# VHH binders against Protein NEOXANTHIN-DEFICIENT 1 (NDX1), part 9

Target 1, 282 residues: Protein NEOXANTHIN-DEFICIENT 1 (NDX1), of Arabidopsis thaliana (Mouse-ear cress) (q8gwb2)
Amino acid sequence: MDVEEKRVSSGYAKPPWIFKGSALYQIHLVKAATARAFIPKEFRLVEAFGYTLGGFFLASYDDSPAGVFDELVVIAGIVWNPPTSCAWAARVLVNSDEACHHGRKEVGLPSQVARFSKNITAVPKQKRDRAFGFLDTFGLGTTLSHPENLMEVKVSEVDSAASTDICNIQIRSDETKVGNWMGPAIKMALPSFSGNTIYNSNLLKYSCHLHCRVRPVRPAVVSGALEDETEKFTEQNHTSQESLENERQLSKAVMLSKPIIALQFKCLTMQVEAPVVIYPSK
Short names: E, the ipSAE of ESMFold2; O, the ipSAE of OpenDDE; V2, 0.75 times the mean of E and O plus 0.25 times the DockQ between their complexes.

## First folded at step 1 (VHH)

Design pP3 (framework vhh_8pnl_2)
Fold by ESMFold2-Fast, scan of step 1:
Formats: structure tokens, C-alpha cells, sequence
Structure pP3 (fold): chain B 282 residues (1-282), chain A 122 residues (1-122)
């Protein structure tokens, strides 16, 4: 039978769900109009001078209910949740089918399966001859223009249109010769809203508890082709396809907005509580 | 005394297997990603496989399905299990610290080992 096609067994253990790994959290100055397109009418955007704080959370999980996988959370902005505030995820890209399914059904996330293609230029120190030729510093422009260490992560969504490129994220090593990790250990409890998707129409609230070492770092450079919705309008006739494509384009806009700060999270433990329904399906 | 020390190389016939080890004399092992690199005569050094502190692995296309990288943080030792060896695998093999993925820049390669030689021939 087609039970396998219709039924996806919960592979996740009883909540809370624990995710361990490391992450890059980058905060962007996102236009309020862009963010508001993702925010349900029940919520108010936290904004100043036409902008909110969004960005992305790029994680590599080494231990989770779905095992090893990578995740890119596109954060549209901050929503009022008195007496506090919450981040709103515009899109969640994962390279695990199990993580995608669980995110969609149990957590109410706008999860999509994606491929993460990594290109790591970890160039060994090649200039042993420079110990004798310090005069080579007369032409140091090339050396300073082309840093030794670079990690590039290409994220491409799969299945909706076979493969659709979302962005390239370039993480550059700072010139600091630091062998010691000096980031402080922190704990955060982040209330989060989710739901209102084609996979889970309920509006949900859950708590996400983070425990990690944190270090401010140079913001990653995000690049990608932002395709105007009008260019592909003739191909997007179905309501579900139109909504998904609109969310994809706006998610790209969030990724390409202005970086403000970036934080490295190391020894990350993320605890996700079971969501509660705050507004039933519409 | 702070250096990576590779071992386990040798001469093997095509189709054979070798297990390389890399021991860390320092205290950086448990918090850094580790990698195996190789350099064949007259060629550039290239990445073979990497593993994060938590155990996530990545492999170069030319070794996928044949090589397995693993680590033992309690013993501060990195391993590379090499199966179905080919003449093209002949090289000096080095271990080094690498990118932790999304949480840590690769440190400068101050902890490169001296290498261990692998020769695949009849």
C-alpha cells in the first residue's frame, strides 16, 4: 500500500527536542515592508524608522532528533509579544527530509528541503620562502585583498522547482591569530511564533532555549540573484505555488539586506519545547 | 610539546586498506574541526576529508564511499579508514585543524603534522 506516501512516522522523540552543534547568527537591517509581508495580521512588527531586525541563523547540527543536518533560518523580523518580543521565521531550509517534515507538522515552521554545498578554501601557509624574502611586502595589496581562509556555502532549495538557488554565504576568517575560544557562555529563552503555513494552518507559540559560547565576528557576505516576482508571474498560477514563490523571493530580500552584526555560537545546545496553539486554523 | 603526529601509512596493493591515525599532543582537539589533507608529488595539497568537533563529516568527491574519517575526543586522536585504495591515492597524508562549520573560523595551520606516506602500487 501507499501508507508510506501518506503517513510519516514521527522519528522525533518526546519533546523537548534537543539540537546540538554550532551556528552563525547574523542580524540584518530589514525593511519593515518586507518583513510585514510575512507577519500574520494578529501580530505587530517591532520597527524603527521603517526597519526591523531580521537576518539569518545558519546552523550545523551534530546531534539532533534527525541526526546530523544543516539549517538556514531566514528571520524576517521581530514581533511584539508583550511583555517581550519574538523573532518570526520567514523560511527554514534544511538538508534533512525528516527535519523538514517535523518542522512543518509539529513546529509549524515554513520548512523546505535544501542542498548545502560547501566550498572551503583552507590554504596552508605557503610562504616559507617569505622568511628570507621580507622585501615581498612592497607588493602586499594582493595578500591583503585575498585572505587565506574562506568558507562559501551555497544554499539551493530542492523539489519545488527541481533546484532553485537561494543564496551564497561567504564566511571569512578574521586575521586574528587566536587559538583560544574566549566567548562567554550564555543562556537565552526565546519565545517564538510559527504556523500559518500550507503545512500547518494553526498559529502556534513555542519556547526555544539556547545555551552556547558566543563571539562577535565579521559579518558573512551574502550574495544571490534576486528575481523580481513579475519576471516569473506567468508560471505561478496556483495559490500554494504563488504563496511559496512569494515567500522565497522575500526570503532572498531578507538574506540580501544590510548586515549589522554577526555572532558565532559554539557548543550550542538548543532546546525546542512543544508548540501550543494560540489561534486555531483559519 | 604541541604537534599533530600522523601514523599508519605504508605500501599497499590496489584494492587494499590502510588506517591512518593522527594524535594531538595539545588541548585544541576537542573544540576544533579536524581534517585530512594529501599531497602527491608535483601537485598542490588537497582536502580529503573533514570532521567537526561534534562528528559531522565531509568528503572530497574522489574518496566518497571509500574513506571514512572519525575522531576520538577522549584520546585526542583522528582516524582515516582508507578502503579500495587506488594508485591515484598515493601521496603524503597530513592532518590539520579545520573549519568548525558555522561556529568557528579555521585556525592558522600551526598544528600541521609531519605527514605519513601512502603508496599504492602492485
Amino acid sequence: as target 1 above (282 residues)
Amino acid sequence: QGQLVESGGGLVQPGGSLRLSCADAGSIFSIYAMAWYRQAPGKERELVARITSGGSTNYADFVKGRFTISRDNAKSTLYLQMNSLKPEDTAMYYCATDWEEYGLDSPEFDYWGQGTRVTVSA
Scores: ipSAE 0.275, ipTM 0.557, lowest interface PAE 2.4, mean pLDDT 76

Design pP6 (framework vhh_8pnl_2; at its last look DockQ between E and O 0.10; V2 from the best seeds 0.00; counts 0 for: pae E 19.0 > 2, unsure alone 64.0 < 65, placed apart)
Fold by OpenDDE, look of step 2:
Structure pP6 (fold): chain B 282 residues (1-282), chain A 122 residues (1-122)
Amino acid sequence: as target 1 above (282 residues)
Amino acid sequence: QGQLVESGGGLVQPGGSLRLSCADAGFTFSSYAMAWYRQAPGKERELVARIYSGGSTNYADFVKGRFTISRDNAKSTLYLQMNSLKPEDTAMYYCAADYEWSTPDLYEYDYWGQGTRVTVSA
């Protein structure tokens, strides 16, 4: 009985792969020690005063080879790629099995299937205390206080029957409704490194080109349960499960690090080129 | 970082022909829209022709069927066949590359060559 290995034909077309949607790119100050836990020894971490630049990329794709899906990229830090620098992804969470599979095998990403729960709540206008009532009399006060909406995104990793909460991201929409201004159009090239995963042991380089409208926004508030066990990084023979949990904790630490800036990307088109092996696995 | 290198420029008589080439290195050529620009002495840089990744082409009004832009993705090379050359075509010709899904603008092109000089003189 020949078990026809159903080659799950990855529904992805040939590269380059094009993704369209919107995203939030938030840059954090990440401890160099935390970042180094993710970064292969072959790469030099760009750091200053014991810190590197990491954070996260939260995207919602409306059109992609995998269809509609959400993505959270946890960025550990920046590695040197002369004459430029590249971001290293610590974890890539997606709510698409196809996207996860493709990311793992073809792009060398540390991809994991996750659930994205989105909730939008209206923030009640705090009644400004009447004390500044005098300036309202001169009719200039038609601050059309547009209702502030709060979007909350809860991200949980899914592993078989178990789910693990990773983070809660709160995004305030008030800053986005300031008129029909979507920000300037920009073009950027983001070289990226990947690989060194159980699914792809090679080290890879690939190019990601983005066209979007960019707008600076208030940084999102990230919350999550840090279990206090960050101190016991004992070098001991961590079982595969302990290693995974450690990776999750470090990823949470990245997400909970101090934000510096946040950029909203609208009308995003991202083109991803085929990865090239730069260091083959021995 | 990607690099574009133009070649094929030179001196030609009025009515003559030249074929310009632009070779790329360091990027995926097939994913880019490519263009030829020219700049005559004392004039602004102007678009001559554009070819998209899908093979669609655009030409400036002054071309009037005299020039043909083409690409060979296997060789990562862009071409400009120029026929019926006129003295007014004397210029530095530049190759440019941009992603196919972007709006081409002088400011937005990802890569520019150093140029090749075309001189049309009797």
Scores: ipSAE 0.000, ipTM 0.265, lowest interface PAE 12.6, mean pLDDT 83
Fold by ESMFold2, look of step 2:
Structure pP6 (fold): chain B 282 residues (1-282), chain A 122 residues (1-122)
Amino acid sequence: as target 1 above (282 residues)
Amino acid sequence: QGQLVESGGGLVQPGGSLRLSCADAGFTFSSYAMAWYRQAPGKERELVARIYSGGSTNYADFVKGRFTISRDNAKSTLYLQMNSLKPEDTAMYYCAADYEWSTPDLYEYDYWGQGTRVTVSA
């Protein structure tokens, strides 16, 4: 047959699910109290000095079961699961209805639909070496200017006709470097817990298997309304809307926590294994 | 450290059957791909069968439908049902556990059992 079936947005088949693209993985020092609010009581939080390791995974997929979409995984912290530890997602923001629904039901993710607005600008970056400064003294030097690109990613959660700003993520890069190195090829597995949401009450565990080029990069600068002196909660009754706003504010706190390290993933292929229902060990 | 404990090996007549078991001791069984390998004297260790956490399986060509791999995640136990055994199946059989899904590389398995011997009498 010469007839080929065209792909449509409902491309989720049986697991494993394959996602291709790029990502920024950034680790933050997250207050244990903030992380604890997202994590079921059955799990032991890995913490030291009142902090755990959370942060975010910001991805752009150009080939996936849901087509082209962006994803921000807000990682509350690390929970103990010997002989390893597992991440716990506080919130998963995607600009795809299909990815949101699949994540909620099949993977147990706390997924919400979001809008990702990207702006790229070139900004000047200038650093004069002592040698060039010496030449300027004799009138022979030149000013070396190496422009950097600034990518600003504004993420807003969408609920019907309403939109709520979550954060702004500023990523800097230097496009003029000679020998654009993407880092070594690696293969890794990232186990995670999920579930215990209004969309999936089970406790789940799943693995992401990644093949990509990885290199350390300058941590992105995150900003948002949580740092605004005028940001105040109005008094509310104890309703579902108050609980949802509290979860949103705690997710912002994770994003605004102090960065430790950032890793750029290029040429990413991510295979997501089927989740397994788990029961906390004794 | 997690340990895999194997049992069910022994001496069997040609055409006979054995069921091997591998019990998980101290790690989350349901998070791993599980496999059986074998090693005959003077030969390299070779894959017999693999089963992923989702139930998908693959088998070495020499199995030819005689062996069936299975797992019971509630009991944290891996099985290998071996039927129509031949003298060529005589080997030490090893249980292995691995996170990785893409390459059945002996050197990348996280946990190995100590092995159970299967001998098919001539």
Scores: ipSAE 0.000, ipTM 0.097, lowest interface PAE 19.0, mean pLDDT 75
Fold by ESMFold2-Fast, scan of step 1:
Structure pP6 (fold): chain B 282 residues (1-282), chain A 122 residues (1-122)
Amino acid sequence: as target 1 above (282 residues)
Amino acid sequence: QGQLVESGGGLVQPGGSLRLSCADAGFTFSSYAMAWYRQAPGKERELVARIYSGGSTNYADFVKGRFTISRDNAKSTLYLQMNSLKPEDTAMYYCAADYEWSTPDLYEYDYWGQGTRVTVSA
């Protein structure tokens, strides 16, 4: 396009950066207190009844400045940015060292290297009783029975030899209908705030322009282990190491919050503009 | 717009080998998860193997250690290397392309090929 996607000796080529692939975008009801731990107090959280809209963006890029890699963006919540709103990332997990480094330094993202394990398992269909199913296929019903497949995506944060499990995402479809709706290609502009991390202390704003096909899907089921909530979150004097671990646990809480909707993005092209430093009114 | 075309099927003796190929003609191959399915006479289609855009693979238990799925993004071609073939492997083999973050579902793949027949003579 208008930017060389070839890697230079330091970081990505000049922006805008173009990423092509597919993604699953899932929206969760996230406790406002959980989201607020990631968002500077100067910003107004979009919330109702103690909740905001967060969740995750799970992507696989086949063509990008860092080549082929997977990404999980943990979205803490939504911040007012009239005339629209901005998402705030709690954590960004990528299986590319280059993507992690660039995200941290140039985009101000709380990026961390991770491993993504993808497995398919066959599970028995439980839609109908055996007797009813047999009678249906013998009679007027013509629906086929076959094993249902379950896709499991395990995401583990990696630091040298150490591995810390973050979550397991289970994607399941029980539909057998041909020709389910695939929305027309749509264009979206997603302004984003970032920064205020140990990697980049500035507050930043940038735009992501998405072009993709969209379809609503059954929300994925997320599982994972959380530390006892009573141990750490009430203490006033935290070390830097304790703060980083607290951020990891709160990111897990976002992933484990209640799902409300999921969207499949395919034929995705995402254009990321260079961030600019901002100074919000206090 | 897209078309998948399988080739490489044929008649082989038990214990023999075949390599199936699936070529795309008109879509971005590297951006799709790719799979091989098979359908034996009188049976449902079943997943044989799946390969993700990044190269990770999943195999059905009945082919583990015998079959290898691979892809060549530069040639826009998917392969299935089949070794130690058994009469039970006799089937029509189908290539399919779908969204990376979906379960394999017979009715939800974005693209299917026409199939290539594999017969293992007993």
Scores: ipSAE 0.306, ipTM 0.684, lowest interface PAE 3.6, mean pLDDT 78
ESMFold2 (binder alone), look of step 2: mean pLDDT 77; pTM 0.780

Design pS12 (framework vhh_8pnl_2)
Fold by ESMFold2-Fast, scan of step 1:
Structure pS12 (fold): chain B 282 residues (1-282), chain A 123 residues (1-123)
Amino acid sequence: as target 1 above (282 residues)
Amino acid sequence: QGQLVESGGGLVQPGGSLRLSCADAGFTFSDYYMAWYRQAPGKERELVARISSGGSTNYADFVKGRFTISRDNAKSTLYLQMNSLKPEDTAMYYCATEYVFTSDTGEIYYDYWGQGTRVTVSA
């Protein structure tokens, strides 16, 4: 039905696909064992001391081939393909059916439909507990004590009737302290691998070109429960549903891993090239 | 990055009961794993009980049937109901928020800890 109708229609814009908005790119220290669950056997994981660099890319697009939507890319780790290295996506969560279908079919991404619940609250800056704020008590520090903006983004994976909570992402910003400085304008070309999913069995490579203003920011606080704490997984899990649940739980583990650095991308323009097949389907 | 504040500790006779509370001033309480740990003088901290954001619980063998962990997300408060207390339960009790990496490695990252509340069982 939906698959057949989309196959018949032109459905989506021609590549390169252009996405405009803003994003938070946060790098986490991810367990190599967790990352390897998502990475095809053809690739070697870039790792040190049992860890790789994964994390997430959280974007809000104001203009794209699918219009306005939000995206969370869960990045399992870095894979080696000399002379280059590429990020590997564990899961891509979007609140657009059209973006999900396009990602699955054209880009080979492990895309799923999700609900994004965003709540923005202005909160006072927390003072350090140990400091007897003598200067702050006399009002001198209060002149620079502006409310912080707290944005909470709750991401829940959606099927036809139910939602499953994935994570909550808390982002603190202090825009009033830094003024309107957005950081330097940069251009980046990021090679990416995709495919080897139930929706696209080919192994794919594509280029992602970013133009944005970038600045380091405080890492977001990611929270969420791993339900497998009382349930041990083994290599003998053979059911498709258990496999999908294990992938969701391991994706949560990536999100809950230790933050290292976060980058804010403002005035983002992201250009995604059409993928090319690099290895035979197995 | 809320502040965890434990309370409810005290001196109790063997066989008595205490209810510990841990209040989180942060905004993430409902989405974290929460745990109670304890540490006796000169000993390493050990897990007593853990609760997921959804309410799934796990207990150390030495407290099963005697202790109950629970949470009230509306009040951002974690509880530990301790019944049938033994002299061996004497320790400083700590509240913690947790990140769990994988079930197969058992590795856990902690976001932050409270200052602790002392429990003394007379003996």
Scores: ipSAE 0.000, ipTM 0.116, lowest interface PAE 19.2, mean pLDDT 73

Design pS17 (framework vhh_8pnl_2)
Fold by ESMFold2-Fast, scan of step 1:
Structure pS17 (fold): chain B 282 residues (1-282), chain A 126 residues (1-126)
Amino acid sequence: as target 1 above (282 residues)
Amino acid sequence: QGQLVESGGGLVQPGGSLRLSCADAGFTFSSYEMAWYRQAPGKERELVARIYSGGSTNYADFVKGRFTISRDNAKSTLYLQMNSLKPEDTAMYYCARSEITFYTPETGEVYYFDYWGQGTRVTVSA
């Protein structure tokens, strides 16, 4: 008689769950205080000079247990998991109800349904003039203008009748400034912690096995609505509503943090193993 | 990764046909979503046709029934067969390759981060 249980049983097959597509992984310098708001006290944040490495993972899946969908993982920071580290998700935004439900129940992610509005504008590059050049002088070839694309991804949270804007992500193609692909496909095994949410109170650990081609790209420009100063000075009305808005505002702070590096994942196959309940104690 | 090179454009009479080709010197051609775009002078670039890695296709309403997009993965080549050409089809035609694909399941609408070719000119004139 549970609609959500019925959806889960119809959606995802037995693990491991396989997701195929492409992604942009952008690393930001995030304030430790911001990251700590999302991470359980029992975990040690990996930090230096009051900052940790967070950012976002923006993915488009062509094939997954939930079919075709987009995902934005807002990464608060990295936590210590000797001998390595794990990313901690502040918020996971997906344009699939099925992916949202599965993320919340089975993977312990702070998943929310969102709308992804994607627009591409082709902007021709300005041809660079040169008073004297070797190629220009001999006619061996002039630099042809290569078009640049500006892709804008607007992400808005959806809750029944309401839509709340989270961020705009602007990705500019610049073929002269993107790195070469890093040879053949690489394989990585990344441990991850999750849980401690209102949807799944357990603390969980799982492994993601990634197989993809990776190259460095120009970091995307992230913009979002400024906080309302009048709202900032409003008295407390209700704890639950304040909690949800505070989580959203801190997630925006992560997205608006200083970008350091961006990596493009192409021909991505991501294998997600069933999470195991853990006890951080000791 | 790689370079896209369009060819096959030219001058043709209304009602004529042309086949455009796009050679992709990049690796893993079969895993990419490919598309044809066009741009008339003074206008923005518009999507003409898409073909997904699995071979399914999508067309703009103004070319449905007249144009056919296809791919030959063994030759790393994308094609656009243009039949029943009209003067309004006059444009520079560009080949595009997806690097990042975003999809809205509800609408079936796809957007992507592309490599672009240099273009090939198609002129339809009486």
Scores: ipSAE 0.000, ipTM 0.217, lowest interface PAE 14.5, mean pLDDT 74

Design pS2 (framework vhh_8pnl_2)
Fold by ESMFold2-Fast, scan of step 1:
Structure pS2 (fold): chain B 282 residues (1-282), chain A 125 residues (1-125)
Amino acid sequence: as target 1 above (282 residues)
Amino acid sequence: QGQLVESGGGLVQPGGSLRLSCADAGFTFSSYAMAWYRQAPGKERELVARITSGGSTNYADFVKGRFTISRDNAKSTLYLQMNSLKPEDTAMYYCAKGEVTYWSGTDYTIEFDYWGQGTRVTVSA
């Protein structure tokens, strides 16, 4: 986010845009009503029993058109795109001004600048349950005695007037017994709809081609307070950001929805194609 | 060029105390992990203490209980409070700044790419 004197940022070069790094993809069971707040009426939500599949994509890029940065994509749900389906982003949080601007203008994403605070602690691997702790003494537990790493990622939206907390993501490593195996190498295409924002009124479609090593992991614990910003409204005049604040609260609801599955993407290469304008049939 | 400027070093008698400071002229101090390293004459550079962006601390065994690392994000300044100083603590002390560079769940690496010029601490009678 700091603009170096010698580095003139003219935006991303010609597409396709290449991003390299790693990511955590966590799928949540999201209420259909929450997801519909973000999705244009022209699109049919993929839902069952009042729920859709949303969640989040938390990435750390070490090589991209914007250099090194972190990204949190809040995924509202899945929409029909016959013969397949597409994800719909509720909010995209990046700690890069360049990435935010490009996402808004070229990709039609609801991008916002955010601060990512990472706190890493090594904690003893224990449940502190003394009643059942004797099983470990008799060798019935794991034979490896490694500390468990806890990583907390606090994400806060940055606006010129205020900084707004979005969520805290707690990730634990429980893979000491399996070593550093990263999982099988996979390739996949994730078609995505975007647009219909105050920054880009067009409806857009683009493809993300992912190549990575994937493995299932323990879902991260997400915490945060809904309506966290209500106390700030009493401190300052009522702004015209009321609708934006409502979208923020709904995106928090997506993050706080029930986790179903989490996948770790290592050695990630993500190729993002230039979006095309689409016109859904009436 | 260096963004980190150390200060607070000097000559002190055994058992004395010193407080080192490291000022970061950059505007992203709060998002970086910080550390203090030292290098004694004729020895290799070694880690003394580190503090993550979230405030988690780690210390080398030889300073545990005597040194305290802390940070003030509002002032973009890193501190090292050194108590019960010993002759073996005589060294050039360096401030380091780094980022989490490898991320995959809890798999991480902190690379300290930014270094200060150092401040000298001499502990002698």
Scores: ipSAE 0.006, ipTM 0.200, lowest interface PAE 10.4, mean pLDDT 76

Design pS22 (framework vhh_8pnl_2)
Fold by ESMFold2-Fast, scan of step 1:
Structure pS22 (fold): chain B 282 residues (1-282), chain A 123 residues (1-123)
Amino acid sequence: as target 1 above (282 residues)
Amino acid sequence: QGQLVESGGGLVQPGGSLRLSCADAGSIFSSYAMAWYRQAPGKERELVARIDSGGSTNYADFVKGRFTISRDNAKSTLYLQMNSLKPEDTAMYYCAAEYTIVESGSFYTYDYWGQGTRVTVSA
């Protein structure tokens, strides 16, 4: 009864695929026009006042079918699929070739390989103005000016050994605000659409089942990086370069959209089922 | 690093043979895993054959016994020998290098693609 698409057997692990690690899920208020550029016309965008809910999913996996790797999923928006709604991935960036090929072939994701650089620094709070140096003299000023940690994740794409910066994500902890509480243990199902790529033209739907500790955190600050203009390349395949630049600009717009909320997923176990081919009726 | 340049495509009759080449003009070719992909008109890009830096090969089922992937590290060139060509083999053929960089204890792998070479199998 159901439409069936059979693929040739691959060397990748059989579904369901298990991914373990941690993640930051940040929701942004994304311009509907930007989101629609990524979403097939057969789907209707969930929107209000010209905006949808997109953002990003930034994960660090300690255990997966492809081993240890990092992932940045750029989420264009939410698509109607009655009686539910589904997220639409605009771009998936991974620092593993195995994860990239698996995503493209088995899950139908718009996966690309990228460089991830992580740096953690202690950033002290500026101390408040004091009429007298009394607290500093007794060390109390130091106690009142405890440091916060800053983790910076730089994501860069490459055409060759040289890289082009995509974005910088600054995650700042606030230990005194929430303490060491990891949040409640939650099980969630996140249905997602995929496919409609040069690697898989079918429209696909798959389920992600998450089990994790979730807590709201301060939204990460996303910034773009300047490309070095010292490199002047003569490009011959202008059509291909134009497509890549368009995807880069639109993905950047999603990443730089207004943050609404951020959720930290700790002790994450994510189960991904094999996608099924779908044919939207609207 | 450099640019991948495919060559050897063309028009051939069914049952004929072609040898595709992919040259890397500016990089350390021997460190890369290399692959051939193809994209037929109106179809998705698909893996044809892969060869790692150690010479281990993997083939798509639809070309096993007909196509052979090989590499010459001294010439920084990847080859695809295509025998017993069929009309369904008509496609743009792309060379890909899987480039790995090790920095600060982490490794990062990148796809690096050529511009493609066209193969047409027709009478």
Scores: ipSAE 0.000, ipTM 0.092, lowest interface PAE 22.2, mean pLDDT 72

Design pS7 (framework vhh_8pnl_2)
Fold by ESMFold2-Fast, scan of step 1:
Structure pS7 (fold): chain B 282 residues (1-282), chain A 124 residues (1-124)
Amino acid sequence: as target 1 above (282 residues)
Amino acid sequence: QGQLVESGGGLVQPGGSLRLSCADAGSIFSIYDMAWYRQAPGKERELVARITSGGSTNYADFVKGRFTISRDNAKSTLYLQMNSLKPEDTAMYYCAKDVEYTFGSSGTYIYDVWGQGTRVTVSA
């Protein structure tokens, strides 16, 4: 409310941190080998027939310690953590510098700032999302049909040298949905492992407590250019650059894996507890 | 609620200049991409200039070199500096911000937040 007058430095208040908004949680069949690349050797992957359950969590927050922002969590897979299991995040993309810094330092997430471009097809003709640097090329990217409630989210890196699109996520209305039904109210705890990054070398465990209305929706269609897994970039004296490119391609592989189910979380309140440092037993 | 308010339009002679302003109250202005559109008499609305939350700009070919889009996040205000105005620049000018959406919406769309426009006339 006082954003224009308040001199604020980025920094979340004391935990638990509260995020409110909505989210799409989509579960994919992810190859165990792909997930293994993100998960420390000491953890056992929950897998069957060479696959684990990964996918993504795409959130739009209306109220959070960092204000309004969008988040894409790429989930590599599920690891054993008796008596329960924990998710492992391969990559976290946010359109907020404050959320990125907090995620990196305090939560141990592989966070990166990204550009989120959003558009809805079935809206007035005056809607934005037309790149006018090339007037006289009218009709480029024009949709040939306008089905109801098509939402497109384009996630790309902010590097201005060579813009790299991470993925396009097309969200459609659920054909099985009738009326304005938001689904049953649920509460759940979603424990996750994190850390072991260049920003936070510790192995961490944090807990998210979710309260929301949940309903099944049509799985989103994810698209993006995916290089062959066998293709390698040759970069002498830049092994960290090679590692970064591999992480990009592997996280894209997770996003492009076979979808199983998608859930819409409405009226979402998420409480994130302070992470705890964990150590391998000796 | 959260509507954009344009100002700065008027009547000028060819070759003149105008500065348009667009105020956005009640939102976190700095996170949104912003744009100026125009609609000439008898024509459809067209994009004039766009500025991202990060400050990158794009211009329609018909205004390149003459118009400059800028933003002041501290004042929650978008600007369009218009130089070397031509009769063909005559139009209603509208301010807009990114189409918002809610995941799994029930068909209640959120659309571009538009202002009511400000009129620019270039004559004589």
Scores: ipSAE 0.007, ipTM 0.158, lowest interface PAE 9.9, mean pLDDT 72

